# VHH binders against Uncharacterized protein DDB_G0275255: the designs that were tried, part 1

Every score and structure here is a prediction.

Target 1, 266 residues: Uncharacterized protein DDB_G0275255, of Dictyostelium discoideum (Social amoeba) (q8t2u0)
Amino acid sequence: SSILKANFYYKVDWENVQCFVPPCPKYTIQKLNTNEKSQKILDFIFPNGLNKTTLLGDESKTLIVLGTTQPSSKFPNNATDFLVTRVYKSLPLGNKQTSTDKYYMFGDNGTRCKTSPCPNIVAALLNVHSQEIINTISQPYEKNVGFLDSVWLSSKNIRSDDFGLIGQGTIKNGVISISNSFIYLPDPPIKCPELPLLKCVEGNSMTYSRDENRCLVSPRCTKFGVCTLSIPLCNKGYRLVSFPSTELNGCPKFFCDPEFVNKTHK
Unless a header shows other numbers, all headers, positions and changes below count from the first letter of the chain; Kabat numbers aren't used for antibody chains.
F, E and O stand for the ipSAE by ESMFold2-Fast, ESMFold2 and OpenDDE, each averaged over both directions (binder to target, target to binder). V2 = 0.75 x the mean of E and O + 0.25 x the DockQ between their complexes.
Where letters were taken out, [cut] stands.
Atom coordinates printed by the task and the answers are left out, and those that the model quotes come from them; centres of patches stay.

## First folded at step 6 (VHH; framework vhh_7aqx_2)

Design v10F (from a3 with W106F)
Fold by ESMFold2-Fast, scan of step 6:
Structure v10F (fold): chain B 266 residues (1-266), chain A 124 residues (1-124)
Amino acid sequence: as target 1 above (266 residues)
Amino acid sequence: QVQLQESGGGLVQAGGSLRLSCTTSGRTFSSYAFSWFRQAPGEEREFVGAISRSGGYTDYADSVKGRFTISRDNAKNTFYLQMNSLKTEDTAVYYCAADLVYYGSFDESRYDYWGQGTQVTVSS
């Protein structure tokens, strides 16, 4: 038997404090949506499957973690560790203002409508027992991040699995205006299926569509059309990805994916 | 919205097994994470186990870890608590709970939807 602790969502902060004598806690966690005092953390215990080196140090300032505190294994009377259950990372947005907006996760309430707006979304405040029915999630990324995969991002707002995003924003008249989105890691949460090594008849090439997990799907042999010569430049924090697109008659379709998400195909 | 209905409680001998079921109504079963809580006579309600929306993550109280298994069947809109190697200390009213957001929360106030409870009595 042990003392049970509730899992809560925390925003991570980090300061490179020069420390020569342990314990040297460089991380701070702040419980989301509360005025509770921030806590210093010596170490994070991450679940398997995460690249810890890309999540530590200054990069930790972009993280939200779900989990609970525990005494440090090395300094049980002088330091606190954090046992992580889930990790979320801030999706980069160029000229980003620091937001004091509340943090939400979204669910489907089962309501189905013939006309818009439809009050079918539950916006649940993290860490507090409070939720509100809304009809629309408005996000800034599609208009401010060139070539972002909007199907990928929108698919993460309301999910029936464990991999939905956290939205920081303000609700007005049944609409949440997102100021910052945090993506569940790892992404994709399940590896994409392997692509077939099929050969098309001469003059045709294998082409694909992209699904909401950034996986290449629906392989088809397509006769190539005329392609554009323009190659986009991605915003800071994003990497260029391309694939031969069925909808573009075999011509490359370009997306700018976040640098912190896993590559899906070579 | 979700409504929860429990079944499977009863009297069982120490060392025995029992399976509790919690059946939900509505079109959104797959949107919820589910948990089991219990309340022994004269005690506060305590966390027993949790299962995430996908079923890919489970969490258990230390007192039941290795003996109890939580699972879900989205096709039947039902989730379960399989209780093995039961002890007299497991005697309690067992409650199922659902939440759209929280997985593995030990804080009962985080859950919006609760069943009415089912009695489990473990005799020596």
Scores: ipSAE 0.219, ipTM 0.606, lowest interface PAE 4.6, mean pLDDT 85

Design v10L (from a3 with W106L)
Fold by ESMFold2-Fast, scan of step 6:
Structure v10L (fold): chain B 266 residues (1-266), chain A 124 residues (1-124)
Amino acid sequence: as target 1 above (266 residues)
Amino acid sequence: QVQLQESGGGLVQAGGSLRLSCTTSGRTFSSYAFSWFRQAPGEEREFVGAISRSGGYTDYADSVKGRFTISRDNAKNTFYLQMNSLKTEDTAVYYCAADLVYYGSLDESRYDYWGQGTQVTVSS
């Protein structure tokens, strides 16, 4: 009997006001790109496959959710719950946000150019019916995060599906300067294909490339060099991942993946 | 299968600039990382520079850092070596190479595809 409500994108934050009489909402949501007042939320109803307890723990303020409000199942006359359709989590070590930052999703407009820059990107404001054409997405993570998988991150900017990232930033002269990127969860959105089991002749080792979904691909038997470098340390919020490769220094390839993304290597 | 063809070589005076191009068959260009190697007369082939599949990572031999820049243009299925402040010791046949792995290797035997080479001669 309830009328269906439209889904909107919201940033999740903590409710820091002390509460003496239940129900005591622990969270607030703020509708992105709007001046609407924050709403208090008692509970979130997450889609299957996501760990709600982990995501809404001490890091809940790093989440964007797509969804709609509904009366609390526990306190229907006194509290509000949120029915979640999609979840996005901010990458650690972005840049400080500015007052002119807005939240965008990006699409390909089909334009193809022989020279760069090419105005081939649509930047669509979340929650409002407004978009503009840009030519470049500039993000801070390759500078701020050692050993970041930039192919993975860049592939998340423009997608034909709903699994693209949300970029928070400011557009100037056809360029968006991203302060923070929010990654669609789960990542990868589809599990990696299993690799065929192959044996290499003596003296050779199986080596791999990594695709944009962080999957190991293109297994090859190659001579592997001697690594003389120390094992790198990842920035806080990132975990070290390595795999056999034909890297120039003779070492396995090292990446620092966000801790909140799923492991792709068995 | 990828075919690589270098162009842009020639005779140039010391202190001058030259831009080498390497054009591929166009079918799988975006899947490859690319490297430049060179071979001076009577010497072994040596690494010059590399660019990753995304273009986000580049690496250079110490002898060319600050003078040479590698770049790629996926729309043209071409990658480039911009050579500035050329020295007589830069005289060599320059080869482009393609590696399906995300980055190149100093071991030339690990590359799947090679160009035929282009001569660069730097006169004093």
Scores: ipSAE 0.000, ipTM 0.088, lowest interface PAE 19.8, mean pLDDT 80

Design v10Y (from a3 with W106Y)
Fold by ESMFold2-Fast, scan of step 6:
Structure v10Y (fold): chain B 266 residues (1-266), chain A 124 residues (1-124)
Amino acid sequence: as target 1 above (266 residues)
Amino acid sequence: QVQLQESGGGLVQAGGSLRLSCTTSGRTFSSYAFSWFRQAPGEEREFVGAISRSGGYTDYADSVKGRFTISRDNAKNTFYLQMNSLKTEDTAVYYCAADLVYYGSYDESRYDYWGQGTQVTVSS
């Protein structure tokens, strides 16, 4: 058996080029945090459950993939395909990247503090053997995106190396300033559990809480209070969702979820 | 931060089964992804299998897929390699490895923590 190629993280790019003689590779991959030359890719082989057609093409420039190259199944001597292990998609409305930005994943180092800041986060540089301890992840999305689910995004930062995210940014004085975050797909990684059917007495209605995976949880029968009917408008790239909230006495709680994540409720 | 120690190696006949264990120190176990590698005499070290931090994702080398299963037990700070239908070509020193961020990496240089290795010998 041949030695398997190492899996690396790559930024995907796409060019609208004229091509008259196959093979016509229109994608390129650039190995993150390295000066290696970009490679041309004819096609990507995605894990089950992901819609490859939706993710590739014009949207491919928003992708980071983990994986390895292999000979093209259609043109084995003349073109290269990419076998994908993981896919990450950028959140809309980040900040402009800087020349010092690098790509990181984050993890808990086990340190516990009673006061902030706490040096409890390991920031691991992708594709190279380098890590440093930081105390704070500063992200732009709560400022740039109205009605963002902050519990969801914070959970993704904590679980960065597994069903979480990749952070692009610059570290200074123990703080990473994120320009762009890339969300592991599919999201949620596991389908939300089915809610039990509860019968409410007359005058009461079902209400819920939302967990860190955007799932409706903790169903309860609640007598509804008076609600405002103001409906927010989401920023481009985000979809309005709502649910009758237990904490708001049955009144709708609104969030703007990324359009590319799976629906968990209306 | 993390120390890894393999156990469970030994001699086994072809077609037999063996379970390797890798025990880690401390409260950081649940923060790491784990992999198994092996090295036969005179050969390069090769990837065998990996398990993600949550345990929700596993990956295997083609040569062992369907025969080997990797699992983890966070309560015991231990992860395992269950080896079934062993072949003479599975004879190697088996190493466990841990990294915070690299799940399924075939490049051994990316792993921060390694065990000392345990010998598995499969006889015909």
Scores: ipSAE 0.012, ipTM 0.416, lowest interface PAE 8.4, mean pLDDT 83

Design v11SP (from a3 with D107S E108P)
Fold by ESMFold2-Fast, scan of step 6:
Structure v11SP (fold): chain B 266 residues (1-266), chain A 124 residues (1-124)
Amino acid sequence: as target 1 above (266 residues)
Amino acid sequence: QVQLQESGGGLVQAGGSLRLSCTTSGRTFSSYAFSWFRQAPGEEREFVGAISRSGGYTDYADSVKGRFTISRDNAKNTFYLQMNSLKTEDTAVYYCAADLVYYGSWSPSRYDYWGQGTQVTVSS
């Protein structure tokens, strides 16, 4: 006879009102794509494997959570806790949001075309019963972030409903213009596969390619190439990573990965 | 576009196991995410579990987490609900449902494609 509470997506923010008598909630949540009033939250209950203190610290404004409210375990008559099912973190260096922005998840609808535009993407509004077909996801990160792994981010858009992301943006004429993308955590969602042991002959070195989960894959022995000695600098919020690349004849390939995603290689 | 049919329901004793199947007809099995819902007498239809289009992500209601497992087999156009450690409270008609994008919604009104339901009765 019990009705299960529905899970909804919420944007997390700081509580800005003065509190004189405990309990003093530090956070608010706002239900995405709705006009519902923000709710005060005393504590978040995170799934295992995520560092709640790090994520909620000064970074709480960059989070979207899926979950449900419940009475506080410490103050059941005076405060509300949030039971978290999923966590998404804002990718640094997006664009300024607009008043027409909504929050979406994307899926591939299976349509294939020989000419552009191709209506092959379904865009689903979070928290509401609404989907529409679009042909293009326009994101700001390739322009705003040097050395971004575009294969990784493109894969996240395609797999938005499956270890992917939430896109905040405006749809016009079958195109969504993304202002901010929120990455599903942890990333990668599945631990990188173990690399097979290879033995290289003299003059060759072990080299790799990178897959869509930022994992090193396809180890092979490659002849030495001529390498540049310049090392790039990453934008704030991103860390430099490199690996000996098959594509570059053993020379290091550089990427700037978000600092909040898990390390997959050195 | 997608037609769904459940099978595998029946009578089982508490503590037992049962496997439900949902077979699909139509051309787009691999393009859909799938969910299981259940409805006990006098109750509203409630979410049980879901599997993403790729099969890489699964989601479960708290009441069944750790006991039920959802899986899919694209070669057979079929997805499954493996139910272990069954309780009398699991007695319900079980429905399979399909959506193009699963985003964690537990609302049955979101789904346009439903099976006819299969009865699961768990005796004490």
Scores: ipSAE 0.254, ipTM 0.615, lowest interface PAE 3.9, mean pLDDT 85

Design v12A (from a3 with E108A)
Fold by ESMFold2-Fast, scan of step 6:
Structure v12A (fold): chain B 266 residues (1-266), chain A 124 residues (1-124)
Amino acid sequence: as target 1 above (266 residues)
Amino acid sequence: QVQLQESGGGLVQAGGSLRLSCTTSGRTFSSYAFSWFRQAPGEEREFVGAISRSGGYTDYADSVKGRFTISRDNAKNTFYLQMNSLKTEDTAVYYCAADLVYYGSWDASRYDYWGQGTQVTVSS
């Protein structure tokens, strides 16, 4: 009987060396939060539903994978493949994406407080058995990325799902300062429910709210309001999305969503 | 702290089904991610399946995918492993485990809270 290997978190990179004799591995992996030597990888075996070619086609260091190594199926004595369990992709923040900070995953410890700060977050170092209690996650995206869906990002940090993201950062005095966030893929993890077709009376239009998974919810017929015609521009790596908003009396509400996440609006 | 207690183990014939339960006491159930591990005689403890704190994510070892289902019931402070199409190689002591953060790891050393184990024996 076979024994299952432990899965670990790794940063993916390109192997940029000249290769004259096959097998020629194109990638390297570095185990997060450790001083282990980088390992060459010939191929990655991705879970169903993820586009491996698109994700591995970026030569920038944008992917974190959870998984384990195995002998290459093509060259079992000479090369190593990587069996992927989970994929995370860095959230764009201009030229500030390179960092030597440690990698963490966050969870709710069940503590409830009437006043802030509240020590209600556990910050766990990936790949090592080490964690500490913190009270605040300070992230740079809401300040530096126009029209970012802050409810979506906040939900990834701590709200209801411990798979939401990996945070790279430094902890001081119970606060983590995030330098880079990596979003679990696919996002949303479960496809948005289909909305029922509503027929509105003359003069009204169908309007929506947006939930923490970027899904349109709470369809209702709303009387037309007066709208601004100003259309925002999104930062590089983000795409403009809009929907008729209940809160804006049917006028479009704009967000800039990461280009690598799944579309939720038809 | 949290205390975990398994139930539902026993003897079952190959091709049969069995449902394991893990009940919790102590800290709030909804604050934990849960996993099942198993250990056959003379072998290492291996990962079986996991469910995230929200219940939105589940993970399974390749040997049990499509046959086993993990679920949780926050109202009952209980989580389950539904085992279908059982094979003789599924014979093991099954352990439930809890962590405040779902690591997505098959590394048993990452878990702070464990049950005592329940024996599952699958006969041919």
Scores: ipSAE 0.159, ipTM 0.566, lowest interface PAE 5.3, mean pLDDT 83

Design v13D (from a3 with S109D)
Fold by ESMFold2-Fast, scan of step 6:
Structure v13D (fold): chain B 266 residues (1-266), chain A 124 residues (1-124)
Amino acid sequence: as target 1 above (266 residues)
Amino acid sequence: QVQLQESGGGLVQAGGSLRLSCTTSGRTFSSYAFSWFRQAPGEEREFVGAISRSGGYTDYADSVKGRFTISRDNAKNTFYLQMNSLKTEDTAVYYCAADLVYYGSWDEDRYDYWGQGTQVTVSS
């Protein structure tokens, strides 16, 4: 297009109300970090690679979308559609939580320090031309979600590919206290590398490490130790995953991954 | 903080090719995502293309997709816009832009660092 299309970040809401005469918009979008009036949306047009069925309906309440509005193709004078560029989904905390905190994305400002705290993070308000330097991102997930992959989550805060998470929170004294995090979809954004097809000698088993994208890496044959681990129970919204761990001398390592992220291993 | 300077603009015939460069000064070239914008006389400034910090992701305006390619060279602190199959409608002043946080934003007000612009004229 020859005209600039202004993409903005919006929080999605959904209400299944009775409607007798089309068009029947059931979605509402609210522009993040602004006092702009909410808009009704009839349909969302998603980019390739996203499962629209799992993102729509009541599940849409957990979404932040980047994009722009356009007239409905079916009802151009009576309804509005939303053209989606990016999708982010709320990471569950187990209990229902609502927050009026501001929404941010984070970048590395290149500052390097010999001691902590280091003011090396830029926190940018979404939809508003405003940034603030901070030194620490404090998130509630590691202490409230058992067996969460903290390497995975922390890697999403400041990503080299700029498809990091959105953090909703409050900044005080150079620290942001996160109330909600929203994960860029799909996750992982890049398919995991193929694992080698090899077998270990008798008495040994294949073991792995996990990278920041939840991919199994560094396959090694390791002699199995005696494992006395009990199977954990994951918080609501999370699924249990396990793999033979190189760092645990062949014993299973357990993680609770969000149910909405793609599986990376069997 | 970071300063941007465009080069490589000029006059070219329709159907031709041209490569624009944006050279940056500053310590942390690899920490920035980069974008190209353009503005024709009497028109609004429009998004052309973007490249992520890692270089693994690129995005383009529909009007240039398939014809233009954006790339970056961290060793030279430079990023590029390769323009192929140029049309008279591509005539504009081209600007490079950088940000630590935003990637691929079509909203020019989100970028903190801009070059001064380089003129591209495509004749028939």
Scores: ipSAE 0.012, ipTM 0.423, lowest interface PAE 8.0, mean pLDDT 82

Design v13G (from a3 with S109G)
Fold by ESMFold2-Fast, scan of step 6:
Structure v13G (fold): chain B 266 residues (1-266), chain A 124 residues (1-124)
Amino acid sequence: as target 1 above (266 residues)
Amino acid sequence: QVQLQESGGGLVQAGGSLRLSCTTSGRTFSSYAFSWFRQAPGEEREFVGAISRSGGYTDYADSVKGRFTISRDNAKNTFYLQMNSLKTEDTAVYYCAADLVYYGSWDEGRYDYWGQGTQVTVSS
């Protein structure tokens, strides 16, 4: 009657069976880390600020959603809708094969160590009440994705602000080896802070640093230096971004950001 | 690892307000997400609201949305449920709960730690 169903994590996929009589669900969901049969979904109800047509389109197989099923508003006795609480999108990895690895979320258990390895990370299996303490998260993106913002990615593995990621991988000897990461959306979760207006003297130019949310921070007036650079080519699924960098004496610093994350630079 | 203790319950008239507190033991408060659940006599335990580790996310049951507010104070190792515009239907034992890595869950089985409960009675 009034009992709210528990939220669970699901992988989204296309419905593969031909449909002759409406309603015709176009999607299936499969509960992560379980052997439960896939369920057909007619419609998804997304949180405010997310474009479900863009997310569900050709990229639907790259989504993990947290939520619960409910009877369809249009076909309550014949179809099921999905009420979405959170959305995560697969970070592209060009040589990726379909992985059968388990799905984890990470937390900080509060342990602090003077030397490494430090058993300060909890790896929790999604949908199953099972946790393991680990000391290291090893990810494939630094090797396989050129110019990826590693500070941005590493900040998401274990964040005090909970705007992180889901890691698919295997744990061995206190280390998880990630085969696929899914990024919480929207990203950044809160709009970047407004930068103060600075007027530089003649000969100087505005320069910035980038924080873990891909926001431009710490504006400074810097004497423009000599730049020796080539323009990088980004991997498929990534877009080139640049900004005048304080650490490079005003010369452009380049990153390849995922196409599905919000722009933070003009 | 953490112990939870509710306080602030009591008798209040319909339309009134009440603030519940949940205090935790120790140094791990900032590592936890917190939730409030309630249970009326003869009923199943139901979700009321949740707050993430950072405090940046809050979720509420539809029955309390707009009337109740959850907040946390890491310096005091305490989180709160501010209950406004109370109805007789809000009469229940209120429980606080903590989860290390999972936020926004309405599944009570996901929560590692629970308080003993505090009674809230709303008279007409």
Scores: ipSAE 0.074, ipTM 0.479, lowest interface PAE 5.4, mean pLDDT 82

Design v13N (from a3 with S109N)
Fold by ESMFold2-Fast, scan of step 6:
Structure v13N (fold): chain B 266 residues (1-266), chain A 124 residues (1-124)
Amino acid sequence: as target 1 above (266 residues)
Amino acid sequence: QVQLQESGGGLVQAGGSLRLSCTTSGRTFSSYAFSWFRQAPGEEREFVGAISRSGGYTDYADSVKGRFTISRDNAKNTFYLQMNSLKTEDTAVYYCAADLVYYGSWDENRYDYWGQGTQVTVSS
């Protein structure tokens, strides 16, 4: 039996170098939370359903992959390919900044408290056998990204270890201060369920709620109210989406979703 | 904390099927992600498969992909490895493992909770 290589988390980077003789690897990978030297990668083999060209575009430094190296199929003695198991992409937060903060996944440790703060979160360092109990995840996105779906992002933090996200940050006094969050792709990880067809009586229209996966749910017929229409402008890297909201009496509810996540509605 | 116990190992002919079970006791089963590892005589322990906390994500080693299926049953506090189309090279002691956080990594050193192992022998 051959020994299988362990999968590790890597940050993907693109290197501007001149190459005159193949193989000409354009990418480098750097193992998260380690001081191991970066490795040159000729090609990535992505899971089905993910567009490699789009993900490895101009923002290659925003990508984290889980996987293992293997000899290149084209240049087996001279180049290395990377077999990808999981992909995560950085949530835009203004201009691109380089951070030396450590990378974590979060899980629920089962502790239940009657008062806050509660030490109920495990913060586990990627690629190393080390974890710490924390009580609070402090993230910058709600304050700095207008109309971001906070229920969606909060759910990703709580379910970080289960198709959620990777958090880059610093822990002090039981609180992690997030400098960058990387979202598991595809998002949503499972296609939104089909909505039942409702026939509304005259004067009523179908309205919805949005769940933590950005799916439209709980369709019902609602008498359309008077709407105040102020259409938001989304921050760079985000697209405007809307739906007729049950809680807003049929008036459109607006969100700015990341452009790299799958569309779930208009 | 969680305690793990494997069952279902034994002798089987090549081409046959076998289902391994790992039953947990201690903390709530639904709080854990689970993995299977195996170790053949004279070899290092290797990853076989994993299932996330929600059960929505599964990983498999390339050598078993398409033949083995991992699943979990929260109502029974048990998770399973269904092994089909068994080969003599699948002969090993199979271990179940658990952690509160599933890294998606095949690194055995990440797991804090392990079962005692169950022997699977596949004859030609």
Scores: ipSAE 0.321, ipTM 0.661, lowest interface PAE 3.7, mean pLDDT 84

Design v14E (from a3 with R110E)
Fold by ESMFold2-Fast, scan of step 6:
Structure v14E (fold): chain B 266 residues (1-266), chain A 124 residues (1-124)
Amino acid sequence: as target 1 above (266 residues)
Amino acid sequence: QVQLQESGGGLVQAGGSLRLSCTTSGRTFSSYAFSWFRQAPGEEREFVGAISRSGGYTDYADSVKGRFTISRDNAKNTFYLQMNSLKTEDTAVYYCAADLVYYGSWDESEYDYWGQGTQVTVSS
C-alpha cells in the first residue's frame, strides 16, 4: 500500500499569472511555522457547506487551510490541487504581525490553581511537534473592535472540541501576545437550535440572551421599555446585529459580528 | 504521558469481522486524538483511520472506507476499530497511535504515542 501525504496547516496566497497554455495556477500555499518554499496550487477542493469562491477572493492572505496536496484532476501530470480538511479566516482589525510571531492552537493541560497566573494552557505549535505551557492569552480585538461579542471570541481560545481558533503571536514570560486570530469555518460549526414560539401578554415582548455560539437562547417575555440609545456603527469588516434583550434598559442588544460568519438571527 | 495497548487481533476468514481495541492509561484520554495504522510484512506502514478529540471528525484510508469504523469511549479510556467484510489484503500488524493535536494525518511521524501492535491475519 502507498502511504498518503499528511495533512498540514498552510497560509493561502494568490497572484495574477500570464498564461498562454493551461494549466494556469494562481494560488500558493505556505506551510505554517516552517521555512519550506511556497507551492503552486491550481484548485482547492473544499468541504461541503463552505463557499469556495468567496473565501478564495482578494483576501486570500487572510485564509489558513488544513489539508494535503494531490495531483490535479484536470491536469494530473502538470498541476497540483489541494484537498481541504478545515478552513480558518482571520478576524479584521488585529495588530501588525511581527517576525517572531508563530501559529498556535490552545488546549487545557488540566492544571488547576488557587491564584492567578496559572500555567494551565498548552500552546501547541502548528505543523511542528512542539508545545509550551503558558498562563495567559492576550488578544487585541476587544480594544480594536467596537461592540465585539467577547464571550463568543473567548470561547474559541481553549476548546474541548476541534473548533478552536488559531492564534498568531509571540510568547514571552508565559504570555502569548496575539496579533491575529483565525476563526474556524463555518461559524457556528453547528446550526443554532430553533427557538420556541412564545406568546406574550399585552404590554410585554419576547426577549433573548445570546450564547457563546452567537445563538439566541433563553426566550422570555419582558415588559416594554423605552430605548434612548442611538444605533451604533460597526468597524470595517463587521456587520451590525441586534436582538431584543432581557436587559432592563429597554434597548436591543447590539453586537458587531465578522461579515464572514453565518447569520444566526434576523 | 499516555500508554497505549492494543487487543482483539487474531485469525479470521475473508468476509468476517473483527474489532480491535486500544486502551489507554492516564488522566488525559479525552485530550487526545487517536488513529490506527497497519503494516504488512515487507510493506511500508500505512494509515487506516483517525478520530478527533471530540469524536466529531473521522478519516479513513480509501482501501477501508465503508468497511471499517473508528470510535472512542471516553468513559472506558478506550478507542476501537470495527473491521467488517475483511479481505486477505487486510492482513497486517495493526498499531494504535495518539496525539494531542488532530492533524487528519497519514504520516506516522506526526504521532507521539504508539501501541506495541496486534496481528490480524485474514485467510481465504
Scores: ipSAE 0.000, ipTM 0.211, lowest interface PAE 15.5, mean pLDDT 81

